# VHH binders against Coatomer subunit epsilon (cope): the designs that were tried, part 31

Target 1, 300 residues: Coatomer subunit epsilon (cope), of Dictyostelium discoideum (Social amoeba) (q55fu2)
Amino acid sequence: MSDDILFESKNYFYLGNYQSTINEINKKSRQIIEKSLKAESDYFLYRCYIAQGNYDLVLQETKNNRGSGEDPTIAGLQLLASYLSKPDENREGTLITITQWISDGVVKFNYHLQVIIATIYFNEQLYDEALQILNNCDHIEGLSMLIQIFLKIDRLDLAQKAYDTMKKIIDPDATPALLSLAWINIYNGEEKLKSALSSFEEMAERYGPTPLLLNGQAVCAIGMKRFEKAESLLLESIEKNPKNSDTLANLINCYINMKKPNEIIQRFINQLKTLSPKHDWTSAVNEAEALFEVSKSRFN
Short names: E, the ipSAE of ESMFold2; O, the ipSAE of OpenDDE; V2, 0.75 times the mean of E and O plus 0.25 times the DockQ between their complexes.

## First folded at step 12 (VHH)

Design v6 (from m2 with S30E S57Y D101S Y107T; framework vhh_7z1x_3; at its last look DockQ between E and O 0.03; V2 from the best seeds 0.00; counts 0 for: pae E 16.5 > 2, placed apart)
Fold by ESMFold2, look of step 12:
Structure v6 (fold): chain B 300 residues (1-300), chain A 121 residues (1-121)
Amino acid sequence: as target 1 above (300 residues)
Amino acid sequence: QVQLVETGGGLVQPGGSLRLSCTASGFRFESYAMNWVRQAPGKGLEWLSGISGYGRYTYYADSVKGRFTISRDNAKNTLYLQMNSLQPDDTAVYFCARSPSYFPSGTFDYWGQGTQVTVSS
């Protein structure tokens, strides 16, 4: 009879409001009794700790998850925390471990582990590998990741198909669906940018302005050539998380368009390169025309 | 090892239809995109169609769009090409080819031996 008790927590999580996710889960902790629901809430709790950079907390709290009784989902969270704590140092070992887990069949029916692995692949810009892990995923976060990846590789046709699949299995007003439509509208550009901006603004008003939502608004504003508005949004995003690589990339793009002094822009470029050497330094998605030309060259 | 075997070729009158099959073995079929490629006598290779590992995404060259339909049955490790409205310039050897990834790419790592399709009156 009752709705999903974690619904609001998940909405906060998908929009990057990790503290509100934690607070909502803790507020409802006494109602989270069933073992499978408890495991689900713990998964999101640990994901939030990881997103906040609290890697040691996750590793310490799960340190007894080892050996033949190992929970694969917890093992995945441990791997993600370890990887993100020192990505350059742990990259090779992490990718080897993922390959072994795939080979051993541990990943096949564990959707949370699939999302964790795809997150690591996405961070490494290994998009084909991420897509392969998610190839038959009908979990809401996995579908959202598929759409984002397809747009990153200029495949609007695939992103649209994935969005249509998402609409069949989730509420179209759920935040992952709203985000996915907004990303597709950014890709299409032109008049669609105003619709995307409005959607990001509504989500920010309802669930709180996060770097994710502020960056979304800023990308729309840049595309509409409203650079002063974009700057304000990006400065707010930096205050919330000074190390957000997408915010830095968007700010660089904004300042180039505002023709700020090269010395200022170069400082942000250097900061971005230090923070995220593999960051895709693009601030907008390509139009359908560009995707068609890429698809044509791949098949002809 | 990896093996791809095409069947279903033959002689067809103009306007006719054929269904080609490609049976795969030696690899996890659903993990790879599959493709159909043809070679007319004295001509180069022409990519026709591709399909992602679980069949959710399909792709067609403009020359066959609307006439050919690619599909796959992962339970039988079999790739299909339904060819309708065949014309004499569709005469070729048709190959089944595997992409090295889940989505079709511009390169193929394994090929079948091919099956002859001849359209003549």
Scores: ipSAE 0.000, ipTM 0.168, lowest interface PAE 16.5, mean pLDDT 83
Fold by OpenDDE, look of step 12:
Structure v6 (fold): chain B 300 residues (1-300), chain A 121 residues (1-121)
Amino acid sequence: as target 1 above (300 residues)
Amino acid sequence: QVQLVETGGGLVQPGGSLRLSCTASGFRFESYAMNWVRQAPGKGLEWLSGISGYGRYTYYADSVKGRFTISRDNAKNTLYLQMNSLQPDDTAVYFCARSPSYFPSGTFDYWGQGTQVTVSS
């Protein structure tokens, strides 16, 4: 058992259970005395708040109480929160800031900042830039993101390589490794879908179902042509977070495969467009079906 | 609906040049790698060139390397192929094809109708 006070918190975080992450950190708050540990805990807390859409909270807390503009990580979190609060309006300014930070050399040795920046790039579908930022990252979260990006761009070989690197750093039974393998297995053919599904299910059982895990399961189910199961999982995901774009996208894909009425599908498309205008599946109803047939599911 | 429309084909003399265009619609253009593929009479499909979503990476088949240049304008949702030093063997229908990924891959999910390129003296 890793003597890491934040071990459980991190696992919740990796799996998208942000509230449990927050709760766990708060529970352990009295034990978090060391400065470095406090910084790390704050990082995860703010990441959770951001993930929950509490952008103003992060901006206020970091300004007034916990973070100084002098800490690059805190600055990164502020940038992320600001960007995500108004992505369209803040896109250009955010990218300019990132460019400046890169030029200033403040990113190169800060893996938290790397992950934050990569997240922004990923959100903007700037995959090349994201990969560049993470290229030398040996941190678990960075490697996880690399794997996700590689899979997104249909580079299973590189995803596997990143995973191999991950296995050198952590136990293959560690949550990030299990999750990564499950993602990879979605792309390793039909024979591995069952394994991936089982992994997602196990993690969900242990740490609670999350939109991330439910979508993982759903994608596996869709790949296995178990559409009713996929539907159930995705609807559960919607209940947990109705603003999850991946859930909506996967549901659209699922319903296309189920030959649901176009009116129903269109409603979800409209929701997705409203929620995430930049999502790949917002512009083409048939695109999801085509993509799924050619490539195993886009799992972000 | 995803649409790809090629233009710019025609008849050219050996040694001549052509610029092909492919206009894309119905999807987020910058999110996908685009490709040029051709089919000569009686031959199979041949991949020629690919370009990543934002155009940072370009790839070429050996058969066209140094002669053809792939580019894209994402603001215009347009893919280009500059073809120089054309030879009779380059006579084919040229297709624009989308990869289901950000980087060029050997797989394509959408195709244009193609444009005829004829190189003849």
Scores: ipSAE 0.000, ipTM 0.275, lowest interface PAE 11.3, mean pLDDT 88
ESMFold2 (binder alone), look of step 12: mean pLDDT 90; pTM 0.919

Design v7 (from n6 with S30D D101S S105E; framework vhh_etentamig_d1; at its last look DockQ between E and O 0.02; V2 from the best seeds 0.00; counts 0 for: pae E 16.1 > 2, placed apart)
Fold by ESMFold2, look of step 12:
Structure v7 (fold): chain B 300 residues (1-300), chain A 121 residues (1-121)
Amino acid sequence: as target 1 above (300 residues)
Amino acid sequence: EVQLLESGGGLVQPGGSLRLSCAASGFRFDSYAMSWVRQAPGKGPEWVSGISGYGRSTYYADSVKGRFTISRDNSKNTLYLQMNSLRAEDTAVYYCARSPSYFPEGYFDYRGQGTLVTVSS
């Protein structure tokens, strides 16, 4: 192919600009004729609805995807929407269904389904299972998830290998590649933090500032001990999505370093626990502090 | 210190069964994928089977698929290999191996001393 009609839609999607993703797909709808291209655009459209919390919309619009001839990718989206609508209630049934799909070979070579399953495993903190699903995924989103998980388990060598594979497959200016390099640069810390910050700023300029991009900039600023800059970015992120748990975790870290009153910090900790009770504030704060401690010790 | 201790090997006749065990210590067992690797006399090592950290995904080499079953009990830090319908070509030293969660085959950072399985009439 000469041009990927969905290139801009995917770039918006991977940066968390879900409304712009939807708008771009709709703008290009007359050009989305081929069955495989239509299926690709529908995948991202439904992923956006799920990210916006519109689970019932996905389930209603896909209600005819049943029985023999069922599209496995759409079945995966239905499972993700159902799971996220009531995670505690649907956890057991969801994990059983995933195990059956893996056993039946439905997941092999379906990278969208692999990403969906890995997302569920990641949300359940089942990182080993997420890595197992993604170990043969050479699609850009799967590689991006691998990089994120490898950095969490302190395996920069594996994250770098996954990034090198990604560079061979896709345009290095595609946003998952830019994000992945920025994450690796954050992990390395020191002089690399400025490169990561510049990358997040350029993506925000082009694709709009989203909580994801503002959080990325804030993590870089915290690592560079620019806590007032980080606060400004995180407050902007809260205005865009007050329920973003990463923003709350980063703000808690920022305010601890700024020595804000404990009453203020405790209120944000309580908000984080309310939003992410399964991921207690200790886990979210410890993840941010582990990344921050690596950056902090390298700034001595 | 990481330790992997295999047991359960021995002499069996063709068509027989054995269950191998691997006792793990010195690391968080449920955080690592585990594998069985075997080495026949005079041959290089051959990956046999792998299992994810929580045991929800299992993998098998084509040569053993349908005959061998890998499992783990994370409460006992123990890895198992149930070997059925054994053949003479299954004769080898069997090693328990630890791998990062990403690599269920082809990469191992620790392995045990092995347990000998001999299949002969």
Scores: ipSAE 0.000, ipTM 0.132, lowest interface PAE 16.1, mean pLDDT 82
Fold by OpenDDE, look of step 12:
Structure v7 (fold): chain B 300 residues (1-300), chain A 121 residues (1-121)
Amino acid sequence: as target 1 above (300 residues)
Amino acid sequence: EVQLLESGGGLVQPGGSLRLSCAASGFRFDSYAMSWVRQAPGKGPEWVSGISGYGRSTYYADSVKGRFTISRDNSKNTLYLQMNSLRAEDTAVYYCARSPSYFPEGYFDYRGQGTLVTVSS
């Protein structure tokens, strides 16, 4: 076990268990005395609040109590909270701000800010920009994000390289490494799906099921043609977070494969469109709709 | 705007061959897996084949395995489907589809207007 006071908190965080992250940090609060550690703990707390949709809380707390307008990380968190509260409305302003920060050189050595910015870019499907921001990042969270992006753009080779870098920094059995490998293994062929699934299941057992982990399991299950299992996992994920766009997208795909009634699939499509109009799977919705229309025409 | 335009369909005799093409535009082509899907008259859509973004991995439905070959030229933003040993049951409208995941089967977000393939004696 790492002597890092925030070790468990970070693991919960990486796996998307934000409430447990918060609880763990609070539990360790008396031990968090050093300024740098306090800053780091605050960073993760605010990230959790943001992930939970508590944007106003973050904005108010950072302005009134903790806001040194001079801390770029705090500014980044504010930006992230603001952006996510109204992504469409705040998109342009957010991107302009980011561009300015990059120009000012305040991002270059701030890994937290890099991750925040990359997250925004990722959300906007600006993958090249995200990669550029993370290019020299040797931080675990940044590397994890790099892996995710590389996989997203079908650069398994680069994802593997990033993972290799990660293994030089942390134990391969560490949570971020396990998670990364599981993600990579999803893309390494059918023979690696079982391994990936086992990893996700193990992490879920240890740290609790999260939408992130449940989706990982579900994707593996889908790849293994275990659609009923995938359905169960995804429905559980919905119960945990009904606004998780990945869950909805995966469920749509699962139901298409299961040849579920179009009406059921359409309901989830509508939900996905409402929640995440910019989600990568939104286009999949269009395709699904098109297929449904064709199917309807056959019955008319 | 994402655009997919299929071509190469037509009438062919059983045992014949066709090569379908799909011209893609409006997105980073090499960053997406691509699929072919088909829909026969009176039937639902059927996934046919998929290929990863850089063409390193290919996937086939059992019904076409050994007969069809999927490929892509990322420099031309074009997807291909070589269809050999065609059968009557291969008659369908064939669609090019963008697949946002590495599991192309049943995963797509955009598709073209399709090209008709008719296999008949």
Scores: ipSAE 0.000, ipTM 0.233, lowest interface PAE 12.8, mean pLDDT 87
ESMFold2 (binder alone), look of step 12: mean pLDDT 86; pTM 0.869

Design v8 (from m2 with F108M Y110V; framework vhh_7z1x_3; at its last look DockQ between E and O 0.01; V2 from the best seeds 0.00; counts 0 for: pae E 12.8 > 2, placed apart)
Fold by OpenDDE, look of step 12:
Parts: C-alpha cells; sequence; structure tokens
Structure v8 (fold): chain B 300 residues (1-300), chain A 121 residues (1-121)
C-alpha cells in the first residue's frame, strides 16, 4: 500500500466516487500539513465539487478562502467550474482564455491545468486540441485521458501505447492502470470482455459502484449479449446520477438490442438530447430514430 | 482494405494553380493525420504538408509555405492540397500519405499511388 496520504482519495476519484473522495480527504485533513500536499488535496476536492455540479461552491471558495488568481491550477478550476455551469454561454470565452493561457506558457508544465483544459476540449469534442495539450504527458491523469480520447476516436493502437507508458510509471495493479486496461479491453474484442467486466466489478466491490464503473460493466454486458444484466446496471447508474449522458446512451443501445417499445426508447433519446446535445452517440440515436420512422411509415 | 487514391494532377503553366485530392478508404479517416509528399525526377521524397485528424492543426514545409494549403473533409474521407503560384520546380509526383501517429510526422505507413504534376510553359 502506498504511503501517499491521498492514495485512497485518489482511487475514489479516478473511479468517479467523488463523495468518498471528499470524505477520505476530510478524514485525513489533520495529516495534510505540507503545502504541496494541501494544494493537491484542494485540487481533488474542487474537482469533486465540480463533478458533483457544485460550481458556485468552487467559485466562492476559491475566490474568498483558498485560491488566488496567481495560482494557475486554481484559475483552471475556476474556469472549469464556470464553463460547466453554462457550457453554451461560456464556451467562447472559455476557449479564448485557454488560448491565452497556452500562449502565455502557463500550461506547459502544469499537469493539473493540462487535464482541466483537456477536459474542456474533450467536452467540446475538440480532440485535436485535447491531444495536443496532453501530448508527451507523463502524469497519470493525463495518460488516462489520452487513453480515453484515443479509444473515443477508434485508435486502439495509440491507446495501448499510452497504457504502456502508464505501466512504466505505476504498477499494473494500480487503480488507474486497471481502469485503463479495462477500457482498452472493451475494444479488444469479445474475448477480452470478460476480463474487462471482472476488473470493473472488482473495482466496484472495493470502492463502490459508480456511474463510471457501472457503465463499464454494462458495455461489457451488452457486448456479451447479456442485455438484462446491462439494463440492471444502467438503471442502477441512473439512480446514482440521472444526468449521466453515458448511462442514457448505453441504455438506449441496450433497449434497442432488447427490442423494447419505441416509446420507451424515444423517451430516453429525448432525455439524452436535452441533457447533452453534443453527445457523440449520434450513430445509435440516429439508427434508433431511423427505425422509428420506418415503423411509423408502415402504419400510415 | 486501407487505400489512398490521389487525383487532380496535370499540366499547368508557371504561376498557375492546381487542387489535388486524396480519397481514403478502409479506416476511420478523421482519426489519422494526413500528409502530402512529392518526388521530383531524380530527387528524393520531400514532405510538403501535414494535417491533424480533425483538421485543426496544419503544418507546412518552408518550400511551399504561403503557396500551398492543406485541408480535409472528413465527411467525404478526402484530403486536399491547394497549390498556387506553381513553378517548374514543383514538377513532381505528388503522394498523399497517412501518419500512424495522430499528428503528422516524418513517418508514414500508408501511401497513395501518386498523381503527376507538371509545371511547364
Amino acid sequence: as target 1 above (300 residues)
Amino acid sequence: QVQLVETGGGLVQPGGSLRLSCTASGFRFSSYAMNWVRQAPGKGLEWLSGISGYGRSTYYADSVKGRFTISRDNAKNTLYLQMNSLQPDDTAVYFCARSPDYFPSGYMDVWGQGTQVTVSS
């Protein structure tokens, strides 16, 4: 076990258990004395608050109590919170700010800021920009994000390369490595789905089920044509976070495969469109919609 | 099957313009950086330009900067090279080539058959 005071907190965070992350950090607060450790702790706390949708909290806390505009990481967190609070309204301003920061050279050696910026880019489907920011990174969060992006753009080979780099930095049995491998294995074919599923299940057992882990399991289940299991997992995920776009997208896919009534599928499609208009599961949605149109035409 | 096919080459007078096209098939086009390379008679391969997968970043050799423009239409799986102010020294076979890395690099793993460009009065 790592002597890192934030070891457990980080693992919770990587897996999307943000409340447990917060709880663990609070539990260890008396041990967090060193300035750099405090900064790191604050980073993860604010990231958790942001992930939970507590944007105003982050903005107020960083402004009044914990952060100054002089800390690029804190500035990044503020930017992220502001952006996510109103993505459509704040998109242009956010991107301009990022461009300026890049030009100023404040991003190049700050991996927290890199991850924050890459997150924004990723959210906007600006994959080139995201990959450029994360290029040649040697930090765990950045590598994890690289893997995610590469998988998103169907570059399994590059994802594997990034994972290989990750394994040089941390043990393969470390949580970020396990998670990354599980993601990669989803794309490695049917023979690796069982392995991926087991990994997700193990992590969920240890650190609690999260939408992230539940979706991972569900995708594996869908790939294995275990649709009832997938449905159960995804419904559990919805209960934890009804605004998780991945959950909705996967559920739509699952229900299409299950040949659920079109009305039910359409409801979830509508929810997904409302929640995340830019969600790139457009292919599945388009397919579903096309099927619905064909069905309607048969009755007219 | 992974394939690249160049078109648009031909004979042009000095000072003229040409637009080359490269159509990709057999892979997710938007996920790969693409390049234009040329080979003049009796000379080696010369890298001219590169473009990132989603086309947000472009790169040029000094020899063509300001004259050539690389672009892509991912919906059409097509790479373009707009060539302006062509000179006799631009006479060559022009190739489109894929980079295995997401960003253009000196390494390219897939090549088209090439298209002849001749600049002559």
Scores: ipSAE 0.846, ipTM 0.940, lowest interface PAE 0.6, mean pLDDT 92
Fold by ESMFold2, look of step 12:
Structure v8 (fold): chain B 300 residues (1-300), chain A 121 residues (1-121)
Amino acid sequence: as target 1 above (300 residues)
Amino acid sequence: QVQLVETGGGLVQPGGSLRLSCTASGFRFSSYAMNWVRQAPGKGLEWLSGISGYGRSTYYADSVKGRFTISRDNAKNTLYLQMNSLQPDDTAVYFCARSPDYFPSGYMDVWGQGTQVTVSS
């Protein structure tokens, strides 16, 4: 019998169901009595607002967090919200602040700050810095981020080792563990794609279909050459969040494989560039640009 | 109910060693940082050591650094304190205490009953 009243809220959060996370926290608000539990619930609540793009809400509700009594976790959330509201303008100041917090030892014992800082580093493509911060993070979210970063830098071997460590110390049915395994299976490919697809489908049934889960299913379907299924999933994801850059990137990949008209593919490429001008362009986006140039030649 | 129970205290000679155990129940042990704190006769509480939820980070007060080693076995829901080179000034009641993982030290919301350690010749 668990005394973690935030367990279901965390599961919704890790799967990208931010409104359900907020609803569950609010539903249990009168059971959140002790100071440490309140601090944890506030962390996830504000993380949800940030994920929804509600940066001003976070900054306004936390504006009293100033001066000598400043809560470091809330300061981290303020920094993340400010950074994400205007990343290009706030990048330099944000990185300076992070460096100062690390040197002051504020980050050392605070997994919330470790995750927040790693998120910023990851968004800036500072993967080595993110790995350095997360190496001491002794929490499932930080371990999950480690695995994601190892996969991003094409180190499946290190992702597997990190997952094996994670599996020994946490419930393998916890949603960050399920996500980590599903993505490792995608990177292994072939027969493991079906297992990954099944895991994403089960999580979507239990916790609701979100862009994160729909994108996971679509990547599996693309890998299995089920492009019509992938398109259906990605269009559902667009309906839920038209501005999800992962959905747009996956849709571009899907449409290239379906040989959709170049006009349609180019429109999504342009939309992706507008939403994420510094985004790492996927192989699908690069292939679409190359295909467009080839289509203009008389060698087609 | 949430519970912490310390065992392993007793009488030891100066220079001796002792291992304390703290068994946890009623909560997900790996989700919480754990601490050892002691109270010598007539003195206040002294934080000694802390360990993160999965044990990747350990922390020590200067007074015990190099002599005491904190560890945990999450499969057994048990926290340990290996105490070496014990001296009479180490005589105290030793408590284990739980704190949230996002604050490995500071907030301690559940405490054990304590176990007596006496160092004398």
Scores: ipSAE 0.000, ipTM 0.329, lowest interface PAE 12.8, mean pLDDT 83
ESMFold2 (binder alone), look of step 12: mean pLDDT 91; pTM 0.926

## First folded at step 13 (VHH; framework vhh_7z1x_3)

Design w1 (from v1 with S31Y Y107S; at its last look DockQ between E and O 0.01; V2 from the best seeds 0.00; counts 0 for: pae E 16.3 > 2, placed apart)
Fold by OpenDDE, look of step 13:
Parts: sequence; C-alpha cells; structure tokens
Structure w1 (fold): chain B 300 residues (1-300), chain A 121 residues (1-121)
Amino acid sequence: as target 1 above (300 residues)
Amino acid sequence: QVQLVETGGGLVQPGGSLRLSCTASGFRFDYYAMNWVRQAPGKGLEWLSGISGYGRSTYYADSVKGRFTISRDNAKNTLYLQMNSLQPDDTAVYFCARSPSYFPEGSFDYWGQGTQVTVSS
C-alpha cells in the first residue's frame, strides 16, 4: 500500500520533474502516515531538494526533524547534500566517510544509501566503485543507475543485461524501463535514435519536459544531424535549469557541429567549466577548447 | 476523487461477446496501469487482464488468454475489455481496478462498483 501513494511522485522523480514530485508528495502528505512510507517520501523529497540545489535546506531539515545519525539513509542524504554543495572541498572527506560506511556494513542492504553513494561515485567518475556498490541490486533505481554507468563506460552489453533484469521486475512501459531503453538505444546506433527520440518525446508530453528528457531528445537529434532541433531543445532546457551541466555540454557539441562562432562556443565552455569542473567532457568539447586555446595564442 | 465506473455488462449466450468499459476520473488516467478483475458467485477475486499506462503492454490470465482483449483510450479516460467466446464459467461481476505499480508486481488501490456479466443459454 505504501508504494501506491508515491507512485506518481516517483515517476516524476525518475524523469527529473522534481517540483512535480515535491508537489505531489505535499498534496498527499496527510495520507502518508505509515512510518515506512514517511521515510520513503522523505527520501524522495530530499532527493528533489538536492537535485534542485537546495543543499542547505536538506541539511537543516534533516537535522531538525530526524536527528543526526540514526537513519543511515538520512545520513546519506546529508552526505550527498554536503558533498554537492562544495564538491572540491568536500570530496576527500566524503569518500572517507563512504569507505567507513562500507566497512561498517551499513550500505549492503540499504538500496537508498547505495544509490546515494553510487551517485557520489558517479559524479567523481569513480565508475568501478559505483558498480561495486550497486552490485546485486534488484531495485529499480539501482538498476537504472547501473545502466547509466555501463553506458558511460561503453559497456553496452552489460547495460543490456541490466535492462533485461529490469524487465523481469517491471513492465517495459514503466517509466524507468522506458527511460533505460531510450538511453540504451542512443548507444545502439543511428537506427535506434528515432526510437529513443520518440520515447523521450512521449515521456515529455506525458509528464512534462525536463532537462533530463530534453537532453535525451537533443542527443538523439544531434545524432540524427538535426542540429537546429537540438539547439531548440537545449535552449529550452537551459531556461528550465541554467545550471545543468549536461545541457551545456550538449549545447557545446551542438554548436560545434553547427559551426557557430568560436566566441559563442567559448562562452558556454567557460560556463560549463565554472559550473561543473568534474563534468565528463566529450571529445568534441575538448577539441573545441584546444582549438580556442590555439586561436588565442595566435591573436593575443 | 478517484472514480471508476464499469459499464457494458449484461446477459449473453454461450459463445457470445461483450465489451466492457471502465470510465476513470479524478486522476491522471494515462499514468496508471489498469486491470480487469472478476468475482464469480461463491468464488474469490480473479485477475484477468492488465494494461500499462501507455497501453502498449498487455497481460492476460491463462483463463482468458485468446478470448479477452484489454485496451484503453487515454484521451477518453476509458478502459475496455473485449470478451469473446464467452462461457457460463465467465459469469461474474467484473471490476476495473487501478494499479499504482508496475507489472508484474502490480497492486490495486482503487476499484469500480463492478458490472454483472451473465453467460447463460
């Protein structure tokens, strides 16, 4: 029964519609009475705040409402919020904490905490460590992350296997499954890009456009050499969240392909560097940067 | 408020066909998987069929596979069950039920009032 109340909220969450998630949770707050359901609702609520960049809010709310340190999941959320608030400064401390938690055995059977830790590892491009944490996961969010990680490290075969596992748990039309397949299809080649694009578009129509979905569409469009469409999608994404690093990276890629003026491309490169110094740069972005550096040396 | 209203039930002869409808209101119909469940006299609830929110994935119990077809029109907020080759054993009250989860792990949180289907010569 607990999953019933949060079903819609979870779907919004998976698609990156964090505000809708929050709104739904708040709308149903009076029905959230059971302790386990409350814990889960809080988890998603705080994850949304974190995704929105409201780190201090999470830190304050978790300290005030549930005390510090008793719930490993809450501790994880605090760690995530703290880490993301100052990733460079808090990197070492965060990783040490995670190592300790792993050693203490508090992570092994807590899928929320696993996802949180894997998220941190993913952000640090510690993909092997992330995979280790998510190893043997049979929960939807964990599987989704596994798929993302496998794709990131060019293991399409493993991504597919993880997706196959996912399909045993949920139907293929489930939001996490659709999203996962769309991601996989981006990597399956040109023939599958249209399918992926359609999936993202359909989800956007149903649940509202999000940076996540818009970027998915844009990447497909870029792959299909529909750069004007990609530009439009990415600009829309920027309007929704100007601090989305994926949006900026994809826009840079798009503009390179469009042969936009170097000055424009450089501006976005600078923004991306400032926003997310740890972002996994595409080869195109790196090439563009190198070209600009050479140009600067010639004209300065 | 969530509301589900079944229609289309009635008396039919063996071998006949019926089409049931379930009209939904009070929620985003297209977000949720929907199901048909029946209860025969003196028997428990039997799940018959389910359909995903998008309507692309359909599921059937063995008892109705090949005879019943589930479909939905999200624009009309309506769930359908086409029942063919009806047999006396299909006599039951038929319910539509919302699933706030994904198949196969589906659960039901809201039900309609049901519609009576009677198959008799």
Scores: ipSAE 0.752, ipTM 0.883, lowest interface PAE 0.7, mean pLDDT 90
Fold by ESMFold2, look of step 13:
Structure w1 (fold): chain B 300 residues (1-300), chain A 121 residues (1-121)
Amino acid sequence: as target 1 above (300 residues)
Amino acid sequence: QVQLVETGGGLVQPGGSLRLSCTASGFRFDYYAMNWVRQAPGKGLEWLSGISGYGRSTYYADSVKGRFTISRDNAKNTLYLQMNSLQPDDTAVYFCARSPSYFPEGSFDYWGQGTQVTVSS
């Protein structure tokens, strides 16, 4: 455990605390001497820059990674940064490049590139393709992504199987394992919601309250019918990232349960539709729209 | 109880087409990859095609690629096999089979009773 100098950096990263990831890497910079360790720390650093929207920084700093001797991991980071900077414009070229890399065998043994490609597929809602890339992954980030995708497609049985595999290789303190178990507990519901809430609260206390962790707590609170607590958590999450679609969806669900005025709920529905126009609307969103139309008819 | 029921078999002329259906019950259909397998008279089992739980990934044996199309309708719990350009050596009992996982794999945990397809003039 103590031998992984990047352990805490990775814990921050997997919980979405990108600035603390950067700070922790910088704190340890004099201990990051070996070439392979430096490459790993640079990978996480560039991932953080991308997550913060600093795409041009990544592309400028890596601009000489071209041609013969090209580092495939850096090429993957360049592709991810370019794609996310202009997704609509770069979609076709990005997917063609991914297909070429798969055909050339570049992806087969590079777990960083596998995660990058799966991230792009996930952003395009190409879930089967993301699962295909990750289907034999034994790296903890890849397993965490696999679990999240299985939960999203309502396959708790496969999520549990992937979690059991993760347990064979996890560090007991690793945040991807804690996060995965917390989400599996949410999916099981009932008495498991209290355990999930406690886990999210502990992670937030230790690593900072990110939108990811605040949303997790809010989902638990909604499940336990603690709607005022859920609202407080979701409003804090909006303050940190007002464009987080999961936060908006959770807030809509919370407000429906609190029976807030339809015009308030409709405001957030409109924001969610703008951010995720092809999003599969939850039953809660559809129910809110129906309530709005009933309210209009009573006053006409 | 897991149950798979094939329909749509019958007699067809060479060059003809058939559409097989497999109705599933007793499990969450979209959780599992589904497959078509056939057994010709006096021969062993031949895997033909597989499809992932959401239907975005499809797989075909070389013997049927370009002629057969697998699909699924998860709202109706139904698996399909469209068979075109049928020849006498396609004569077999056709089974639907469930993979124990989201993606098709080599072993299958549940099978239908099969439907007979006969291609002759």
Scores: ipSAE 0.000, ipTM 0.159, lowest interface PAE 16.3, mean pLDDT 83
ESMFold2 (binder alone), look of step 13: mean pLDDT 88; pTM 0.893

